# VH-VL binders against Matrin-3 (MATR3): the designs that were tried, part 8

Target 1, 76 residues: Matrin-3 (MATR3), of Homo sapiens (Human) (p43243r398to473)
Amino acid sequence: RVVHIMDFQRGKNLRYQLLQLVEPFGVISNHLILNKINEAFIEMATTEDAQAAVDYYTTTPALVFGKPVRVHLSQK

## First folded at step 24 (VH-VL)

Design n5 (from m3 with light chain K50N N51S)
Fold by ESMFold2, fold request of step 25:
Order: C-alpha cells, then structure tokens, then sequence
Structure n5 (fold): chain C 76 residues (1-76), chain A 120 residues (1-120), chain B 107 residues (1-107)
C-alpha cells in the first residue's frame, strides 16, 4: 500500500508536488522523502488506492516541477 | 577515525571574499554528501550548504544563495566554500560536516570549525 | 517546518531526569535528530531518527517524537551533560532546520 516515486529534484514545494500525484486515488496515511537519493514513499490507506495510482501513471506521465518521474508500487 | 579539519577563517571587511577549506580523512569521502553549518557568536546552528557525492547537486540557505559556492575535490578529499560579498551577519564559526548515509538526513561527524569575522 | 521551537534553558539536579523539547507543527511525522554542544566545541550527534542512539552515546540519552513535540531525555544527569542541545530536521522547503538550542544547567 506504498507508492514509490523516483527521479525528482529537491526544491521548494516538493512535498506538495509529490503528494498531489497520489491524492486523487485515496487517503494518504504517511510519507517519507529521501533527499539524498531523490526517492519518496507515500503510504496510502489501502493497497487498492496505491495500485490505482501506479496503474494510472503506467500510461499517463507523472510530472514533478514539469519533469517526468517514475511511479511504482513499493516492495518494502 | 573520521577527521574533518577546516581552515581559511579570518577577519575580512564587508564586501570581501574568503575561501574556506575542509580536509577529510578516515572515511571514503566520495561516498557522502558534505555540508557546511555555521554558528554566529553566542547563537545557534544554521545550515549553509550541501553538495552531492559527485558534485552534481548543490543547495544553499536563502541568505547566502548567489554569494557562496560550495565545491569538492574528491581526489584530494577536500570540501570548499567560496564566500563572496561578505556581510557582517556572515560572522560565524563555520563547521564542515559529514552527512549521514543516503537513507538518513543528519550529520554524524563535525570538524572543530574556523572563525570568519566580517567587520569594518 | 520553518521553525523548531526549544526552551532557551533547562535546569536539572544531578541524578534527576532532564527533558528537552523541540516543538513543530506535526513534527511527529518527521525524523528528528539531536546534538550536544559544549562551549568551544563542535556538536556531537546524540540521537537520530527520533529515538536511535549512535555508538558511544550513553544509554542515559533517549528520544521520542509524537504529535507536535519531539523530546530528548537525559536520565541520571551528570555534571558532564551540561551543554547546549539542538534538534534538527530536514524540510523540503527550508532544507536543514535546527532548533534555537537549549542550555542544560546541572545544579
């Protein structure tokens, strides 16, 4: 039930940019942003919500500050 | 044993420039982000800048952006801070710090600092 | 997290427990780190990730973080614990933020 986002850049308003990618798909329980490797983990209330977000971005580009990022379902 | 030794701090006039150096030993320097933190006399700690392992990303506190440049030379295990257009409010002890491993966001080793005084 | 609020000072008797607070809006969702700094010296890390203790730091040092308050706890305080203590987080808008510091006095 964790969405994994990669390849973004550190910058002002980054938290909002990341969270809004998944907010349409359900309630966010928690998040962790790792500033040294440009990865984030966003925990959603259900696995179904996380999978819906990942499925959507399989065909629709996910953008942070106008640049593409990768969105996957976390294994951890 | 991790060691960080800062140098270059001195008295300088407002508008002047200084270059600070930090010599690192006791760890694989090229594997870690490096950071400058400063402390004005009698005041608290303020993060100044950090730099990625390969030098490709550099970030600064707003008050020094455009005036200070962080850099590193991995072949010489050295971190630098070029400080231009210095102001009295830049007066501080400047610490070199080793960033935590990549999963974390703290500073695990610090040098003893070098004092920069900006006064006319 | 643009500001981390710490009390400017805490007094504690030897052998008692000191609690140093670090206040921030929803700081319980952050990873809070704590540093000890003695006069004329560099800071040293005493707690990281809210509650983890680095190697070489006495078990008397512990941390917690929930709601709007992170706390560094020093049990069985000794004279050698007299120092300034700073909390720190990383914030996406402000990068690394330190609290204003708390001077612990052992009386």
Amino acid sequence: as target 1 above (76 residues)
Amino acid sequence: QVQLVESGGTLVQPGGSLRLSCAASGFTFSSYWMTWVRQAPGKGLEWVADIRQDGSEKYYVDSVEGRFTISRDNAKNSLFLQMNSLRPEDTAVYFCAKDSPSWYDYFDYWGQGTLVTVSS
Amino acid sequence: QSVLTQPPSVSVAPGKTARITCGGDNIGSERVHWYQQKPGQAPILVVYGNSNRPSGIPERFSGSNSGNTATLTISRVEAGDEADYYCQVWDTDNDYVFGGGTKVTVL
Scores: ipSAE 0.566, ipTM 0.907, lowest interface PAE 1.7, mean pLDDT 93
Fold by OpenDDE, fold request of step 25:
Structure n5 (fold): chain C 76 residues (1-76), chain A 120 residues (1-120), chain B 107 residues (1-107)
Amino acid sequence: as target 1 above (76 residues)
Amino acid sequence: QVQLVESGGTLVQPGGSLRLSCAASGFTFSSYWMTWVRQAPGKGLEWVADIRQDGSEKYYVDSVEGRFTISRDNAKNSLFLQMNSLRPEDTAVYFCAKDSPSWYDYFDYWGQGTLVTVSS
Amino acid sequence: QSVLTQPPSVSVAPGKTARITCGGDNIGSERVHWYQQKPGQAPILVVYGNSNRPSGIPERFSGSNSGNTATLTISRVEAGDEADYYCQVWDTDNDYVFGGGTKVTVL
């Protein structure tokens, strides 16, 4: 139930920007940002919520600081 | 045996320029982010700037943005910090630091530092 | 004010346990790292990722992090442990952030 976000830019208030991508889909229980490789892992309360977020961004671009990022489901 | 050796620190007047160098050895230099951290006399540690492996990304603490430039030469295992428009508050020991692997955000090795003194 | 708050000093008798705190809002959700620095020397990483110990660092050094406080614990303190200790995190707004440092004095 982890959402994997990739290719985002490093910038001010990055955590907020990343969390806002998945916030509409459910409760966030934990997160990890790896700024050196532009990756973030966001754990949702349920697998269904995580999947819903990933499904949404398959057809709708996910943006961080106005730039597209990749969103995938992780088994982490 | 990781080793980082800084050089270039000296006395300079306000508004002056200075270029610091760091010679790295004992690890695959081109595989890691590198960082400059400074410490004013009798004060704590302050992150100054870091640079991606290939130099494509560079970041700075706000107080030095536009004045300092971090760069690297992977062929020479060297890290640099070009400091322009120096101010008295830039006076500090400047440490060269090796960044942790990409899945962490710490500094696992540090040089002994080089002293930069900005004074009229 | 400060993102990370440390007590300015901690005194401990030899053989006893020193605890150095690092306070921050919801710091328990962050990865906290600790450095030891002796006068005129470079900092040395002693704990990373809250509770991990680098190779070569004695098991007397340990770390924990929960709530609003991270703690570096030095058990069986020796004279050689006298130094300044800094906590550090990565912050999305300020990048790498250090605490103010704590001077540990061995009595």
Scores: ipSAE 0.773, ipTM 0.936, lowest interface PAE 0.7, mean pLDDT 95
Fold by ESMFold2, fold request of step 25:
Structure n5 (fold): chain C 76 residues (1-76), chain A 120 residues (1-120), chain B 107 residues (1-107)
Amino acid sequence: as target 1 above (76 residues)
Amino acid sequence: QVQLVESGGTLVQPGGSLRLSCAASGFTFSSYWMTWVRQAPGKGLEWVADIRQDGSEKYYVDSVEGRFTISRDNAKNSLFLQMNSLRPEDTAVYFCAKDSPSWYDYFDYWGQGTLVTVSS
Amino acid sequence: QSVLTQPPSVSVAPGKTARITCGGDNIGSERVHWYQQKPGQAPILVVYGNSNRPSGIPERFSGSNSGNTATLTISRVEAGDEADYYCQVWDTDNDYVFGGGTKVTVL
């Protein structure tokens, strides 16, 4: 039930930008942002919510600060 | 095993420039972000800047942005800090630090530092 | 996290336990790292990720983090533990932030 986001860069409001990508799909219970590899893991309340977010971004560009990022379901 | 040796710290007048160097050994330098942290006399630690492994991303504390430039030469295992428009509040010991592996956000090895004094 | 608050000093008798606090709003959701710095020396990492110990750091050093307080605990304090101790986090808005430091005196 973890969404994995990649290819962003550090900057003010980064946390908000990342969380807003998945907020429409359900409740966020936790998150971790890895500033050295530009990856984030966002835990959602259910696996269904995480899958819905990932599915949406297979057809709609996910943007952080107006730039595309990759969104996948985490194996971790 | 891991060693970081800073150099270049000296007395400079306000408005002057100075370039710090850090020689790294004992690890694969090109695999890690590198960082400068400073400590004013009798004060605590303050992060100054860091730079990505390939040099493509550089970040600075607000107080030095536009005046300081971090850079690296991976072929020479060297980290640099170009300091322009120096101010008395930049007076500090400047430490070179190796960033943690990618999962964490700490500094696992530090040099002994080089003292920069900005005074008339 | 724009500010991490540490007490300026802590005194502890040899063989007793020192607890060094690092305060921040909701710091329990952060990963807190701790450094020891002896006079005239470079800092060394003693705890990372709230509670993990690097190789070579005695088991007497431990960490915890919940609510608004992270704590570095030094059990069975020795004279050699006398030093300044700093907590540190990374924050998306402020980047790397250090606490003000705590001088631990062993007496």
Scores: ipSAE 0.562, ipTM 0.899, lowest interface PAE 1.7, mean pLDDT 93
Fold by ESMFold2, last read:
Structure n5 (fold): chain C 76 residues (1-76), chain A 120 residues (1-120), chain B 107 residues (1-107)
Amino acid sequence: as target 1 above (76 residues)
Amino acid sequence: QVQLVESGGTLVQPGGSLRLSCAASGFTFSSYWMTWVRQAPGKGLEWVADIRQDGSEKYYVDSVEGRFTISRDNAKNSLFLQMNSLRPEDTAVYFCAKDSPSWYDYFDYWGQGTLVTVSS
Amino acid sequence: QSVLTQPPSVSVAPGKTARITCGGDNIGSERVHWYQQKPGQAPILVVYGNSNRPSGIPERFSGSNSGNTATLTISRVEAGDEADYYCQVWDTDNDYVFGGGTKVTVL
C-alpha cells in the first residue's frame, strides 16, 4: 500500500507537490522523503488506493515542479 | 578513521571575503553529501549549506544564499565554503560535517571547526 | 518544522535520569537526531532516527518521539554527561533545523 516516487529535487513546497500526486486516490497515512536520493514513500490507507495512483500515472505523466517523476508501487 | 579538518577561519572586516577549506580522510569522500554547520559564540548550531556527492546540487540557509558558495573537489578529498559580503552576524565557528548514508538525514562525523570573526 | 523548542537547561543529580525535550508541531512524524557537544568540542551524534544509538554510545542514552515531543533520555547520569544537547530534523521547507540546545548540568 506504499507509493514510491523518484527523480524530484529539493525545494520549497516539495512535500505538498508529492502528496498532491496521490491525495486524489485516497487517504495518506504516512510518508517519508529521502532528501539525499530524491525518493519518497507515501503510505495510503488501503492497497487499492495505492494501486489506483500507480495505475493512473502509468498512462498520465506525474509532475513535480513541472518536471516528470517516476511513480511505482513499492515493495517496502 | 574518519577525520575532517577545517582551515581558513580568521578575522575579516564586514563586506570582506573568506574561503574555508575542509580536508577529509578515512572514508570515500565522493560517496557522501557534505555539509557546513556554524555556531556563533555562546549560541546554538545552524545549518549553513550542503552539497551532493557529484557537486550537482547545492543548498543554503536563506541568510547566506547569494553570498556563500559551497563546493567540493573529490580528487583532493576537499570541501570548500566561499564566503562573500561578510556581515558581523556571520561570526561563528564553522564545522565541516559528513552527511549520513542515503537513507538518513543526520551528520555522523564533524571536524573541530574553524573560527570566523567578522568585525570592524 | 521551522522551529524546534528545547528547554535552555536541565539539572540532574548523578545516578538519576535526565530527560531533554524537543518540541515541534507533529514532530512525531519526523526522524529526530540528537547531538552532544562538550565545551570547545565538535558535536557528536548520540541518537539518530528517533531511537537508534550509533556504535560506541552507551546504552544509557535512549530516544523516543511521538506527538509534538521528541525526548532524549540519559539514565544513570554521570559527570561526563554534562554538555549541551541538540535535536535536529530535516524539513522540506527549512532544510536542516537544530533545536536551540539544552545545557545539562550534573550536580
Scores: ipSAE 0.563, ipTM 0.906, lowest interface PAE 1.8, mean pLDDT 93
Fold by OpenDDE, look of step 24:
Structure n5 (fold): chain C 76 residues (1-76), chain A 120 residues (1-120), chain B 107 residues (1-107)
Amino acid sequence: as target 1 above (76 residues)
Amino acid sequence: QVQLVESGGTLVQPGGSLRLSCAASGFTFSSYWMTWVRQAPGKGLEWVADIRQDGSEKYYVDSVEGRFTISRDNAKNSLFLQMNSLRPEDTAVYFCAKDSPSWYDYFDYWGQGTLVTVSS
Amino acid sequence: QSVLTQPPSVSVAPGKTARITCGGDNIGSERVHWYQQKPGQAPILVVYGNSNRPSGIPERFSGSNSGNTATLTISRVEAGDEADYYCQVWDTDNDYVFGGGTKVTVL
């Protein structure tokens, strides 16, 4: 139930920008941002919510500061 | 055995330019982010800039944005800070710092620093 | 506009325990790191990731983090522990942020 976001860059309100990508799909229970490797892990309350977010961005580009980022489901 | 040695700090007039260097050894330089941190006389530590391993990303504290440029030469295990349009408030000891591994966000090694004084 | 607040000074008798606090909103959810700096010297990492100790740092140094306060604890304080101590975090809005520093005086 973890959404893995990759390829973002740092910027103001980065946390907000990243969380906003998945917030519409459910409750966020936890998150980890690894800015040095441009990766973030966002734990959703349910696997279904996490999957919904990933499915959505399969066909809709996810953007952080106007730049495309990759969104995948992680078992981590 | 990690060593970081800063150089280039000197007295300059406001509006002047200066280039700081940091010579690194004792670790795989190209595998880590590198950072400049400064400390005004009698004041605390302030992050200034950092640079990705390959130099593809550079970030700056707002007060130096547009004036300072961080760069690196991995072949020479060197970190640089080009400082232009210097201001009195830039007066500080500038430390070269090794960033932690990519999954952390601290600085595990620091140089002794080099003093930059901006004064008329 | 520092997001980390430290007391400016802490006094402690030799052999006693010094506690240096670092306050911040929900800092307990962050990874806090601590540095020791003696006059004219480079900072030295003494605690990272809230409670981890780098090799070479005495066990007397420990860290904790909960709620709105991170704490560096120095047990069995020695004269050599007299220094400035800084907490530090990475903040998505402010990048790397240091506390104002705490001068620890050993009486």
Scores: ipSAE 0.755, ipTM 0.934, lowest interface PAE 0.8, mean pLDDT 95
Fold by OpenDDE, last read:
Structure n5 (fold): chain C 76 residues (1-76), chain A 120 residues (1-120), chain B 107 residues (1-107)
Amino acid sequence: as target 1 above (76 residues)
Amino acid sequence: QVQLVESGGTLVQPGGSLRLSCAASGFTFSSYWMTWVRQAPGKGLEWVADIRQDGSEKYYVDSVEGRFTISRDNAKNSLFLQMNSLRPEDTAVYFCAKDSPSWYDYFDYWGQGTLVTVSS
Amino acid sequence: QSVLTQPPSVSVAPGKTARITCGGDNIGSERVHWYQQKPGQAPILVVYGNSNRPSGIPERFSGSNSGNTATLTISRVEAGDEADYYCQVWDTDNDYVFGGGTKVTVL
């Protein structure tokens, strides 16, 4: 139930921007941002919510500061 | 063992320019982010700038944005900080720091620092 | 003031335990790192990721982090532990952020 976000760039309110990608799909229980590799892991309350987020961005580009990022489901 | 050696710190007048260098050894330089951290006399530590392994990303503390430029030469295991339009508040010991592995966000090794004094 | 708040000084008798706090809003959810700096020397990492100790750092050094406070604990304090100690985190808005530093004096 972890959403894996990749290829984002640093910027003001980065945490907020990342969380906003998945916030519409459910409750966020935890998150980890690895700025050195531009990756973030966001744990959702349910697997269903995490999957819904990933499915959505399969057909709709996910953007952080207007730049495309990759969104995958992780088993972390 | 890991070694970081800074150089280039001197006395300079306000508005002047200075280029700091850091010579790294004892680790795969090109595999890590590198960082400059400064410490004003009698004050605490302040992050200044960091640079990605391949130099494709560079970030700066707001107070130096537009004036300082961080760069690196991986072939020479060297980190640089070009400082332009220097101000008295830039006076500090400038440390070269090795960034932690990718899954963390700390600095595991530091140089002894080089003193930059900006004064009229 | 700094995002991370440290007491300016802590005094401790030899053999006793020193506790250095680092305060921040919801800092317990962050990864806090600690550095030791002696006069005229470079900082040395003594604790990373809240409670991990780098190789070569004595077991007397430990870290914890919960709520709004991270703590560096130095047990069985020795004269050689006298130094400035800084906490540090990565913040998405301010990048790498250091506390103001705490001067530990061994009496």
Scores: ipSAE 0.780, ipTM 0.938, lowest interface PAE 0.7, mean pLDDT 95

